# Ledger of designs, part 22: VH-VL binders against Regulator of G protein signaling 22 (RGS22)

Target 1, 129 residues: Regulator of G protein signaling 22 (RGS22), of Homo sapiens (Human) (q8ne09r852to980)
Amino acid sequence: KFSDLLNNKLEFEHFRQFLETHSSSMDLMCWTDIEQFRRITYRDRNQRKAKSIYIKNKYLNKKYFFGPNSPASLYQQNQVMHLSGGWGKILHEQLDAPVLVEIQKHVQNRLENVWLPLFLASEQFAARQ
Key: E = the ipSAE of ESMFold2; O = the ipSAE of OpenDDE; V2 = 0.75 times the mean of E and O plus 0.25 times the DockQ between their complexes.

## First folded at step 4 (VH-VL)

Design p7 (framework fv_bepranemab)
Fold by ESMFold2-Fast, scan of step 4:
Structure p7 (fold): chain C 129 residues (1-129), chain A 119 residues (1-119), chain B 112 residues (1-112)
Amino acid sequence: as target 1 above (129 residues)
Amino acid sequence: EVQLQESGPGLVKPSETLSLTCTVSGGSISDYYIAWIRQPPGKGLEWMGYIYDSGSTNYNTAVQSRVTISVDTSKNQFSLKLSSVTAADTAVYYCARGFDYYSPYFDYWGQGTMVTVSS
Amino acid sequence: DIVMTQTPLSLSVTPGQPASISCRSSQSLLYSEGDTYLEWYLQKPGQSPQLLIYEVSNRFSGVPDRFSGSGSGTDFTLKISRVEAEDVGVYYCMQGYETPWTFGQGTKLEIK
C-alpha cells in the first residue's frame, strides 16, 4: 500500500500532514528529496550535484541519519558511511547515487513498517475524503 | 589491543619513490579509515591522505600529484607511495586509524618510521 | 586551506599549576548541522601523537578529567587544571572541517 500512497497526490499529502502533526516529518522529507534526486537526468550534472550536496547537508549528520532517532541501525549506518567514502567525504564531497539509494531504502523501511500502519489506524486517515 | 605498525626502507635517494606499509592488528579495519601523517625533524604534523577498506581515497593537494595510497584487505595492510622525493620529504611517517562514525578523529597511531631522503 | 594558529608556542609550568593553550582557525569550523570539528592531540617525547579531545570538548576514553576543551567558531582553548610530569610534550590542535586536514604549529609544554 505504500506504493499506492506514493502515486496518489492527495493521499500523500494526508500522510505528510499526519507526520507533521506527530513531529515525525524528517523520514518523508528525506525520502522525497532523494526521490527528486533520482528523477534528475544524468545529463544535468550541475543540478544533480547541487541536489546531492543539499541532501548530504540536511540529512547525513548526527541530528538525523547518524543520530539516536535514525531510520537505520548502527550496522546499517556504518555500511552507508563506507559507501560514502567515510566522514571526510560526507563533509566535503558530493554523494554518489548508490549511497542515496541505500539511504532511501532505510528511510522507506521505517515509513512502511512504522508510520504507515499508524496513519492507516488514525482518525486523521478515517476523516479524509 | 589495536596496533598499527609502519615499515619500509629508512633511506631513499632523491627522485626515487618512497614506499611504506602499515599493518593493522588486534582491531577492525572495516569500520575505519587509515590516514598517513608525516612529521619532518623538529617540525609539526602534516596530513597526507586517507583510505577506506573500500579503496576510497582523499589526498592533501600539496602532495596529490605524487602520492598514492592503497589497501590489501587480505593482509590488513595499507601502503603509501610518494614519487619524485626530495630532501623536503625527510620525515617520520605515521599511519593512524580514524574512527569517524560521529566525528572524524585518529584513535590509534603507529609508532612511526623515519625516512631520510639523501644521496 | 584552513590555517591553524596556536599560542603560546612553548610554556614551562610548575607541577600542580594550570596550563592553557589557545588555537585559532582562519575560518569557522562550525558545520551547518551544529557540529564543530576541532581536535587536540598530545605527542609525548619520543612517542606518537595521541588523541585527547574531539569535537571541541569531548574527552577521548582514558583521558584524565584534568584536560578540558572549550571554544566556538574560530577560537578554541585546551586547559590542564593541574599539570603533572606525564603531561609534558607537544600539543597540537587539528581541524577536521575540510580537507586538507590541518594541524596547528604545536605548543611545547615543559616542567620547570
Scores: ipSAE 0.000, ipTM 0.539, lowest interface PAE 14.9, mean pLDDT 84

Design p8 (framework fv_bepranemab; at its last look DockQ between E and O 0.02; V2 from the best seeds 0.00; counts 0 for: pae O 4.1 > 2, placed apart)
Fold by OpenDDE, look of step 5:
Structure p8 (fold): chain C 129 residues (1-129), chain A 119 residues (1-119), chain B 112 residues (1-112)
Amino acid sequence: as target 1 above (129 residues)
Amino acid sequence: EVQLQESGPGLVKPSETLSLTCTVSGGSISDYYIAWIRQPPGKGLEWMGYIYDSGSTNYNTAVQSRVTISVDTSKNQFSLKLSSVTAADTAVYYCARVPFYDSLYFDYWGQGTMVTVSS
Amino acid sequence: DIVMTQTPLSLSVTPGQPASISCRSSQSLLYSEGDTYLEWYLQKPGQSPQLLIYEVSNRFSGVPDRFSGSGSGTDFTLKISRVEAEDVGVYYCMQGYETPWTFGQGTKLEIK
């Protein structure tokens, strides 16, 4: 399980390296950044805003989340866009926390259902068992 | 509809460990902070601690040395353990939900479960 | 720890009449511009607490408009414009400025 990796620093690092080798490190980076956002308390509004904008700029663009190799389907991308209040808000404003959580779900889904199985089936993983 | 439900033994002996479980339905526990609050009979409310993001916790210093809060996301459950209990730990125990992306408040509460510490 | 002090501790009100509860904190609850983390809860007889007001003056979803909150810094007030039978219970203020989060002693509201 993905949760097992989160609780094992060494294996988590191996998973990160695995993703990097496959030029697919963006999913884990996005997931991690959103997780960091979730750790910012509600009263740290400036920190939350800064982190939200950072995440928006880095991931919510045509190179990643809205790109051809998105972790989300076109339908899901559209849902996230509408949830965000449309492209106008996505371009100029911070993202609401529920939007970030929704994005993280899609990213986590690909990590769990695509990359994690490949990682667990790899010779490198088997060699460490 | 989001619902929280506490469960566990209603009677615990002194010096033993109190163990409770909170089951969340109608929502995901991973999207919120979850807090434990207790209320001794006829008295006010005491915040004990909360759990957030993959098991990170924050405890009330009054019980920090004895309290452990954990989460099982696969079961939509989180747990409270309180060691070395005394009569002073007799109370109704509540679990409550805290939005991490909104103002601080407890928007959903369990019904509470009574725990009596007695020989 | 921040100490929350409520007054009065008990209140008996005739239906249709107003009620007022005071809550004072041992230090300011103002964290940032416009952000004061003071909440009010009602615990009806035999029930769990329920949120009424957050950030001093915002009514939670479903809370009747006869409930209002006000105040700043260290002095806060919950008002009920016209008390109804369903308003019977114990009212608590709570500070969310810093951990540990702390509650007032509670104010028991009864109907005459």
Scores: ipSAE 0.025, ipTM 0.700, lowest interface PAE 4.1, mean pLDDT 91
Fold by ESMFold2, look of step 5:
Structure p8 (fold): chain C 129 residues (1-129), chain A 119 residues (1-119), chain B 112 residues (1-112)
Amino acid sequence: as target 1 above (129 residues)
Amino acid sequence: EVQLQESGPGLVKPSETLSLTCTVSGGSISDYYIAWIRQPPGKGLEWMGYIYDSGSTNYNTAVQSRVTISVDTSKNQFSLKLSSVTAADTAVYYCARVPFYDSLYFDYWGQGTMVTVSS
Amino acid sequence: DIVMTQTPLSLSVTPGQPASISCRSSQSLLYSEGDTYLEWYLQKPGQSPQLLIYEVSNRFSGVPDRFSGSGSGTDFTLKISRVEAEDVGVYYCMQGYETPWTFGQGTKLEIK
């Protein structure tokens, strides 16, 4: 389970390295960055704003979340666009937490249903068991 | 199919408030932004700001202290108010549509309305 | 604010000859790993501006293929392969990367 990996720092690092060797590290990076955002206290407005802007610039573009290799379907991408208030708001503003949570759901779904099974079936993982 | 039309007084006295309306026809106003752009006679284009149907605005810092953009969704109308006008505010005023999805550009423009600021 | 600088400000072209207009931004218009927010508009005499090119090189619907856009980073070019009488007007580049959205000064295209 992806939650079990989160509690095992050594296997989490192995999973991250597995994703790197498969040119698939963006999903985990995106999930992690949004998780870090969610853990920033709401009172720290500057840090939350900076993190939100960082996440949108890095992941909410046509090379990842709004592109052909997105963890989200086109329908799901459009739903995220609508929740954000449109492309102009995404580009020029920070994202609200509900929008980031929705994005994280799609990213987590691909991590859990595609990448984690492949990792658990890998020769390197089996050798460590 | 979508059409935008600016309307309002063509002559405004100095120090008064310029008030214009952009009426959208031939389509839905949902899922797009409306921008206001002005052009002084013989000069270039200046973006003044935009609004989307939730009511959120973003203004050009050059005019932000004097400009208000608003929407009346029941009438498919957007409004521009510019306070404390001077001769420098004499221009053709355009409203233009910006797609909600995919990209940022002005795909439909109104014909423009000339506003002269004169005593 | 992002300053958009166009050259030349005025251009006289013999019909049938090519034309080239340059636009330089004061900072990169590339959004992360994604698209570049640079557009070209044409304002024909007595008309509203009309979109020609969006995101550097994409022709808008109905725009003839004699119009092409190119560039990256801060340097962009609009080319007209064979100028026609209907191409007369003022050409503007615009950035939508950061508010305030800003236009270049305009390039007036005239026929010699």
Scores: ipSAE 0.311, ipTM 0.775, lowest interface PAE 3.7, mean pLDDT 88
Fold by ESMFold2-Fast, scan of step 4:
Structure p8 (fold): chain C 129 residues (1-129), chain A 119 residues (1-119), chain B 112 residues (1-112)
Amino acid sequence: as target 1 above (129 residues)
Amino acid sequence: EVQLQESGPGLVKPSETLSLTCTVSGGSISDYYIAWIRQPPGKGLEWMGYIYDSGSTNYNTAVQSRVTISVDTSKNQFSLKLSSVTAADTAVYYCARVPFYDSLYFDYWGQGTMVTVSS
Amino acid sequence: DIVMTQTPLSLSVTPGQPASISCRSSQSLLYSEGDTYLEWYLQKPGQSPQLLIYEVSNRFSGVPDRFSGSGSGTDFTLKISRVEAEDVGVYYCMQGYETPWTFGQGTKLEIK
C-alpha cells in the first residue's frame, strides 16, 4: 500500500497535506530526503556529501530521531547511533549510506503502520476527489 | 553467563590471509554486537572493527583495506579475516561484546587467541 | 582520530596505599549534556582485559568500591583507595565517543 501511494503523484500529495494538517510532516520529509540521497549517483560525491549532512542536521537530533516522538524505539535509536560510529560522528561528520537506509526503514515503518491507515480512514481521503 | 571463545591458526605465513572465529554462548546476539581488538606482544590494545547482527560493519581505518568481519547468526559465530599479513600483525586477537546501550563499552571479552606471523 | 594519553606509564605501590592513574583525550568526550564516553579496563597478567568503569564513574558489576573514576571533558582519573595484590596489571582508558575507538597506551601497576 505504501508503494502504491508512492507511485501516484496526486495521492502522494493528498497524503502529504494530511500529514501537514496533523503536524506530522517530519516522517514524510525525512523519508523523501533520504530517498533523494539514495538516487544521487556515487560519482557525484559532493552532492551526496551535502545531502547527507543536510539530513543529519535536520533529523538526527533530539527534536526528531533521538527525541520523544521518534519513529524509532530507544533500542533502535541506539543501533543507529552505534552504526553511525557514535555521537561524535553524528555531531561533526557526514553519515554513510547504510546509516541513512536504516533510518529510512524506521521512518517508513511508522508511515505505513500508523499514518497511512489514519489517512485512508480520514475525511480528507474521502473528500480528495 | 555469556562466554566468548576465539579460535584460529597459531601461525600464519607473511602475505597470507589470517582467519579467526569467535563463538558466543549464553546470550542472544540480537541484544549486542561484537568487536575485534588485538594486542601485539608487550604492547597496548587496538580496536579493529565491529559487526551488528544485520551484517553492518565499521572498521578501523588503519586496517580497513585488509579486514573483513562477518557473522553467522544461526551458529552465533563471528569471523575476522585479515589479508596480506606481515610480522606487524603478530598479536593476541580478542573478540568482545558491546551491548545496545547509550554507552559503547566492552562488557565481556573472549580469552584471546595468539597469532604469530612468521615464515 | 581521538588520541588517549595515560600518565604515568608505570607505578609501584605498597599494598594498602592508594594509586592514581590519569587519562587525557585529544578532544572532549562529552555529548551535549549526555554522559561522557570514557571507560577503564584492567588486564591482569596472562588474562583478557576486563571492564572496571564505564561513563567516567560507573563501576561495572562485581568491581570493588575501592575503584573510582572521575573527570570531565578531556581529563580523567582512575583511583584505587587501597591497592591489593590482585590489582596488579595494566590499566587502559578508552573512548567510545566516536570511531575508531581508541585506547590509552596503558599504565602498569606493580606491587613493591
Scores: ipSAE 0.205, ipTM 0.730, lowest interface PAE 4.9, mean pLDDT 86
ESMFold2 (binder alone), look of step 5: mean pLDDT 89; pTM 0.924

Design q1 (framework fv_bepranemab)
Fold by ESMFold2-Fast, scan of step 4:
Structure q1 (fold): chain C 129 residues (1-129), chain A 120 residues (1-120), chain B 112 residues (1-112)
Amino acid sequence: as target 1 above (129 residues)
Amino acid sequence: EVQLQESGPGLVKPSETLSLTCTVSGGSISDYYIAWIRQPPGKGLEWMGYIYSSGDTNYNTAVQSRVTISVDTSKNQFSLKLSSVTAADTAVYYCARGFDYTEPYYFDYWGQGTMVTVSS
Amino acid sequence: DIVMTQTPLSLSVTPGQPASISCRSSQSLLWSEGDTYLEWYLQKPGQSPQLLIYEVSNRFSGVPDRFSGSGSGTDFTLKISRVEAEDVGVYYCMQGYDYPWTFGQGTKLEIK
């Protein structure tokens, strides 16, 4: 169902607006930015580096992924921290694709199991049909 | 339906900067990228570059030193600037749209194209 | 750059007969996640290009089922089972696997 929503431009836009209305767009933004990174070819090193740094700066901080309302549990946050090589690497280095993919899985889990069910039950979803 | 419309001067002198605008209507640009593709008379298609709504760009190395693509999200407008033009830059210029979340990258909607002639 | 080579460069077909266009890439277009970044576009006379096929074999919305794409790795084919007058134009293959994105030279389809 979530994959169906991702492949339907109109449905995706309605879901995005629903999340904006609930001040919860960060999960979708994070998922989207990592998805865009994954589509950059591995040979395009400068673009992959720039995108990974952008993602790192925007999401891998105490205001989102390592904050109190993170999509990941404290246990999962600690696993990502260890996979990343600690705060020094997060602050000063490019992160590897496997780390970003792991983060995307946690974000997608909350989108699928918390936000999508709420969206489908919402007045906004009913109105779009 | 989503519509893309190019606009520009039509005639540009050698050594000057070509400036084109693409206006998108009928849909959001937040989840899309816009690419510029050109076609010299009687020849094939050449991709020049693209831009995401975030402002991130990627350029064809053949024109990278001369090309700049920018976006104004408040106006749903995308601009192409190509500096130091020569007769080889004479072409129809298209803007085209792709959806960031689809795999693979492809152009689902194209503008009608605008002819640019580089001549004294 | 990845070079895309199309054959033939032109063909003339009687209405109702099949047509076949080949596209060869100078390297594999298969991404490690399993996707193959090959598209086919049609440019009708005086018009903008339009998407026909994406990811080798998937028809874009509204494209008639007489159009089909196939292939893998470096060799790809676009087939039209029964050519109609509206199919006249130049067909281009494109790779989106690596930058710069590149098109084939184009194949001009004409009706006899």
Scores: ipSAE 0.000, ipTM 0.536, lowest interface PAE 14.8, mean pLDDT 84

Design q2 (framework fv_bepranemab)
Fold by ESMFold2-Fast, scan of step 4:
Formats: structure tokens, C-alpha cells, sequence
Structure q2 (fold): chain C 129 residues (1-129), chain A 122 residues (1-122), chain B 112 residues (1-112)
């Protein structure tokens, strides 16, 4: 179960290392950054805004989410573009929580259905300590 | 390849609801949006809104309270309903498919229907 | 709302001569990395609009090389290097930067 792995510090670190050796750590980084944003709720509006902008700048670009190795299909990329109000909103404004949650779902789908099965079948998983 | 065809009533009385249909043939509706654009006689183009096959919509604020765009994926049909019509709603109504990818794909509305004329009688 | 202003509103050209149409937006359409939601459409008499240029300068498939788009920020230009009879119609710029999407008022191109 993906949630079980996320709640175990050692297993999480082994999964992170596995992804790093396969040059695929961006999915886990993106998921983690959005999860941190989701934990910033009622308290610090400035912290929430800053984290949203950080995530937007780091992941919502042609190098990752809108690039050739995106966790989202072209259709799903367009859905996110639509939800955000277009590329200009993505580049110049803070993104709302529903947009970030939608992105996290696409990222989590690839982590759960591509990378987790590969990890569980790997020598790195079998040899973990 | 892909073609769009609008259909509508032609004449609508003031205060009634206008209903238009856009039928897509020759391809899948999954990877683009359908937009509705209107053009009053002798005037320019006005975007009314769009919808993705998922059902997600955006509307022009000028008509937002009166307009609804919907999709029937089983029939490859898109519909626009505009309530409480007035003479100002007299126009040719177009549907158009579009893309909004920035890379590696193009964006813009590349296929348009032939348009359907709607006259609000006065 | 973003206002799109075209100049001139009409022009007449002799076949084979160049034509130039300006489009100005009330605010910048320029994003980081150079992507811009600025399109040009042509509506020939009695026909539906057709896409000519997307993202400022990219010709849509089948659009002749004589059409070119340029510009950045708030100032955009569509040029036709050698106007032909089939080019007559009304040209519209459009911004997709922010909602609502807005068109310029149109520029009518006529042959002398």
C-alpha cells in the first residue's frame, strides 16, 4: 500500500533512494512538497502563499509537469491548465489548493502504479535494512 | 478529418431560452475543448465559453449567469443554453475545437463549425 | 478584462504588395520561457473564422509562408509579404492569457 510506505521513515528513504538511482525522484519530491502545502491550513497565509509559489515555479513548467516526462497525460496537463486559468496564471499568480491537489493525484498515480511495483520487485527492496 | 456542425432553432422569442447543439464527427473528443463563439451581424467575435469532454467549463462573465455548456460523450455532442434572451443575443453562433498546450503541441481553435444564425424576434 | 486593439480597422492593398496589421493588448501577454497565448484568425467573406497563427509567430498547418507573426509583451504584428486575392477578409487577434478570452475588433483587408 502506498500510504503504508509513506508512513514508515526507513521504507520511505529506501523508496527515495530507489527513485534517485533511476533519475525519477521528481515525482516523490513533487508529491512531498504538495503534501507539505496541504498541511499549511488556517495559520500562516504568507507561508501558504510562499509554498504555493515555490511549487508552481519548481514543478509547473516545461521541464517537469508540462514536459515530455510528465506524470500527467497531455489531456490531464490541459485539465490542470484549464483549472488554473491558463499558463499566465501558472506563471504569475499563486495557485489555489484544488489545482495543487489535482496535480498531486496525477503524480501519486505514477508513483503507485509504475514506481512502487518496480521498487517492490527490485534488489534494493529485497536487500533493504 | 474532424468536422463540427451547429444546429439551432433559427428564431427565438425574447425572454425564452436558446438551445444550440454542436455535433462532432470524424474523431475523438477526448483531447481538446469545444468553445462557443458568437458574432452579431456585421460585428466582431465574442467568446462565450468552453467545455472539455470531462465536463469542466469556463464562461465569459458577460453571459455567465445565463449560459450553460454541456457535453454528451455518447453522442459526441456539445450543447449551449442561453436563458432570458434579448435582441442583443441575435448573432451567428459557432462552435470550435481547440487546444491549449504550450509545448510540445500547438494551441488555438483549429476547426470551426459553419455557424448557425439565431435571431431574437422583436 | 484584457482589451485587444487592432490598427488599422481597414486597409486596401494592390495584389502582390505587403500588408501589416497591429494588435495591442491592455496588459502584457508575455510569460516566463517566452510562451504567449496570442493567436490570429482570418474570416473570409461568408465563412467561419480559421486559425492562421498561434503563440505569436507559429503558422498553423497549411498556412502559406507569406503570413508571419511577430511581437512580444503588449505589441504584436501580423504581416502578409505579398497579398493575394484569397487573403481578403477580416483578421482578428485573440488573447487566451486571461478569462474572458477576448478578440480585437477586427481589421478588414480588401484588394484594390
Amino acid sequence: as target 1 above (129 residues)
Amino acid sequence: EVQLQESGPGLVKPSETLSLTCTVSGGSISDYYIAWIRQPPGKGLEWMGYIYSSGDTNYNTAVQSRVTISVDTSKNQFSLKLSSVTAADTAVYYCARGFDYTEPYYYGMDVWGQGTMVTVSS
Amino acid sequence: DIVMTQTPLSLSVTPGQPASISCRSSQSLLWSEGDTYLEWYLQKPGQSPQLLIYEVSNRFSGVPDRFSGSGSGTDFTLKISRVEAEDVGVYYCMQGYDYPWTFGQGTKLEIK
Scores: ipSAE 0.000, ipTM 0.529, lowest interface PAE 17.1, mean pLDDT 84

Design q3 (framework fv_bepranemab)
Fold by ESMFold2-Fast, scan of step 4:
Structure q3 (fold): chain C 129 residues (1-129), chain A 120 residues (1-120), chain B 112 residues (1-112)
Amino acid sequence: as target 1 above (129 residues)
Amino acid sequence: EVQLQESGPGLVKPSETLSLTCTVSGGSISDYYIAWIRQPPGKGLEWMGYIYSSGDTNYNTAVQSRVTISVDTSKNQFSLKLSSVTAADTAVYYCARSLDYYEGWYFDLWGQGTMVTVSS
Amino acid sequence: DIVMTQTPLSLSVTPGQPASISCRSSQSLLWSEGDTYLEWYLQKPGQSPQLLIYEVSNRFSGVPDRFSGSGSGTDFTLKISRVEAEDVGVYYCMQGYDYPWTFGQGTKLEIK
């Protein structure tokens, strides 16, 4: 039903507000930023580079993806680290699309299996109409 | 079927701000970028800038200090504002879309264009 | 900025005869991943530009087989195998390799 939510702007906005109320807006922001990256054409190389660096700086740090509230397990965090070419690449270079896609999968898993069920059972969902 | 249509004042005085609107009909604006491209009478095409539905923009350095592109998703509209206009800004203004294809950027759909004359 | 130069500036062609338009870029349009960011557009009299060819040689949907694109690096060609009355207009090449995106000055195709 996550795909249904994504196709309805009003429902999407209610879900965003629900997540913000629960201090979990970073998951949806990360998913959205990576989705925007994936929608940039291969010819728009400067925009893809800039978006990749923005995503790396905002999310691939100890305050989110490598922190205690990460959508990925410690094992999965280490796998992403290895896919990235190690910590030096994360700190000093842009990340390749396959790495961003892998990160998005972990983020989407928590959105679909943790936050969406909570949203659908919430007062905020019922009150949206 | 998706259609783009420009609208604007037709005549603008020197030093004023030109404001144009591009209206999208027949489909969602979330799946593509919109660019503004202009054509002075009898001359070639000049890219001015683009915007994605998120609000992300990129501008041609030749007009960067004067141009602003914005989007209103509730109205399915994109807008171009160009400040401090001169006679050199007289042109047909087009909006055009690009899809987010793996194979690259191209403008597959264009509006009909709107003529803007800058004159006292 | 990348400068796009078209030759000739105008062509007059008898219906059924071929036409050829050249486009030269001031630097290579080849990206390191192998893509070349060159397109061709046609603007018919009184109409908006329309896409003909993308990535040098790929015909856009609905574009007749008589149109073909070729080239590499800095030197590109658009060919029309048998010109028809509907092909009249101004042809533009465009590069999407780097900002700002730039067009050639245009080539006007007329029927004799």
Scores: ipSAE 0.000, ipTM 0.514, lowest interface PAE 16.9, mean pLDDT 83

Design q4 (framework fv_bepranemab)
Fold by ESMFold2-Fast, scan of step 4:
Structure q4 (fold): chain C 129 residues (1-129), chain A 118 residues (1-118), chain B 112 residues (1-112)
Amino acid sequence: as target 1 above (129 residues)
Amino acid sequence: EVQLQESGPGLVKPSETLSLTCTVSGGSISDYYIAWIRQPPGKGLEWMGYIYSSGDTNYNTAVQSRVTISVDTSKNQFSLKLSSVTAADTAVYYCARVPYDYSLFDYWGQGTMVTVSS
Amino acid sequence: DIVMTQTPLSLSVTPGQPASISCRSSQSLLWSEGDTYLEWYLQKPGQSPQLLIYEVSNRFSGVPDRFSGSGSGTDFTLKISRVEAEDVGVYYCMQGYDYPWTFGQGTKLEIK
């Protein structure tokens, strides 16, 4: 289960290594960066803004979330763009927490339904611990 | 091959609504936005807005209070309506295709001249 | 709005000679991952604009290799290595970095 994996540091690291060997680390990195954003208190506005901009620059571009290997379908990418207030807001402003949560849901869906089953069936999983 | 074709009246009276249609043929619209760009006689190009097949739009702030872009996905037709027109809206109007992951116009229609005059 | 400024506004070249057009944006067009949202379009007399170059230096399908784009940040150049009669028209740079998408004022290229 994905929630079980998140609660075990060693299993999480084995999953991360599995994704690295398959050149598919971006989903887990994106999920983790958004999770870190969500843990920043609302009172630390400068830190939240900096993390939001980092996530935007790293993931919300044509090389990942809006690219051919996106965890989201074209329809879902359009929904995220609509929720964000359009491409201009994505490029130049920080994103609202609900938008980042929506992105994280799409990323988590591929992690749970594509990558986790492959990991559990892999030789890397069998060889762990 | 993908083709875009604008159509609509060539003459519109001041204060009325300008209405144009863009028909896309020869390909799917599912991975593309359709944009409207205009060019007044002897002047440069001005982007007016775009629409995705879902109905989501984005408009140039200079015209956003007067412009509406809509889509009929079943007919591959896109419409531009511009209300309260004046002589300043006299221009050639183009529709153009925007690939979903890009901010560019890869194919353009032929353009249709609209003159605003009494 | 991002302002796009082209120089020169017009140029006249002898066939076979090179031509160069500059475009300057009022702010950087660089997305952090290396995508730069700058395109070049050509409008031949009586025709619709056509895409020549996208993301600074990528030639669009069917565009001859005598056309090349370069630049970074705010300063961009379109070069034609050997101008031909079919290259006559108005060249526009455009930024797709922020809304509203904006074009330069255009550069008219004529043959001597």
Scores: ipSAE 0.007, ipTM 0.551, lowest interface PAE 12.3, mean pLDDT 84

Design q5 (framework fv_bepranemab)
Fold by ESMFold2-Fast, scan of step 4:
Structure q5 (fold): chain C 129 residues (1-129), chain A 118 residues (1-118), chain B 112 residues (1-112)
Amino acid sequence: as target 1 above (129 residues)
Amino acid sequence: EVQLQESGPGLVKPSETLSLTCTVSGGSISDYYIAWIRQPPGKGLEWMGYIYSSGDTNYNTAVQSRVTISVDTSKNQFSLKLSSVTAADTAVYYCARGFDYEGYFDYWGQGTMVTVSS
Amino acid sequence: DIVMTQTPLSLSVTPGQPASISCRSSQSLLWSEGDTYLEWYLQKPGQSPQLLIYEVSNRFSGVPDRFSGSGSGTDFTLKISRVEAEDVGVYYCMQGYDYPWTFGQGTKLEIK
């Protein structure tokens, strides 16, 4: 189960290394950064603002967001493109927890259904045991 | 290898609806969107709108009340309908493929001339 | 709407001489991570437009290295180091930063 892997630091690190070997670590990094954002309390406004800016700059830039390995579904990409201001205004002014949760769910789906099965069948996974 | 081909009527009467089709061959449509751009004789380029293979669209506000773009993924065909046409809609209409990673229009159709006259 | 203004509107160059075309946007086209939503297209006589440069300075596949793009913020330049006969046509800059996507009015390059 993916949630079991996320709660085990050693297994998580093995999975991260596996993804890095396949040039596919961005999904896990995106998931992790959004998870960290979601854990920051509203009282810590400066931390939440800094984390949201970091996430916007790293994962919600044009090349990654609209790329073949986008953190967003094609549906969500089109929702962003349809709004006034296109990429710039939406990501600058509309970044909020519900949008990030949808992105996190999309990258988690890819991690669970594409990368986790490959990891579990890999030599890297077998070697860790 | 990738080719886009526009087709439709060369002549449309004022007040009627213009219908054009873009057929894509030789390449993927999954990671791309198809845009419509027009060019009135002797003038510059105007973006009309785009569509993804999912059916999601975005339109230029200047024409959004009159324009509809649709897709038939089984035929790799993308259609533009523009209602209530006037002489100002006389133009060469292009379809172009946009690559979502970089956002540019990498391949363009040859264009189809549409004249609005009675 | 973002207005894209090109200068000059037309220029005539002797083959082998350089050419420079400017494009100014009414607002910054810079996105996070250095992404700048500016492209250059060439429309040769009787042909459809073709991509020359994307993201300010990146040449599209097959575009000769005599073409170069530069600029930042609101001011952009397309340069041709040594103009050849096949470079004749109308050059357009385009912004993809905000909707609607807009093109400059075009710059016509002719050979003397």
Scores: ipSAE 0.000, ipTM 0.537, lowest interface PAE 13.2, mean pLDDT 81

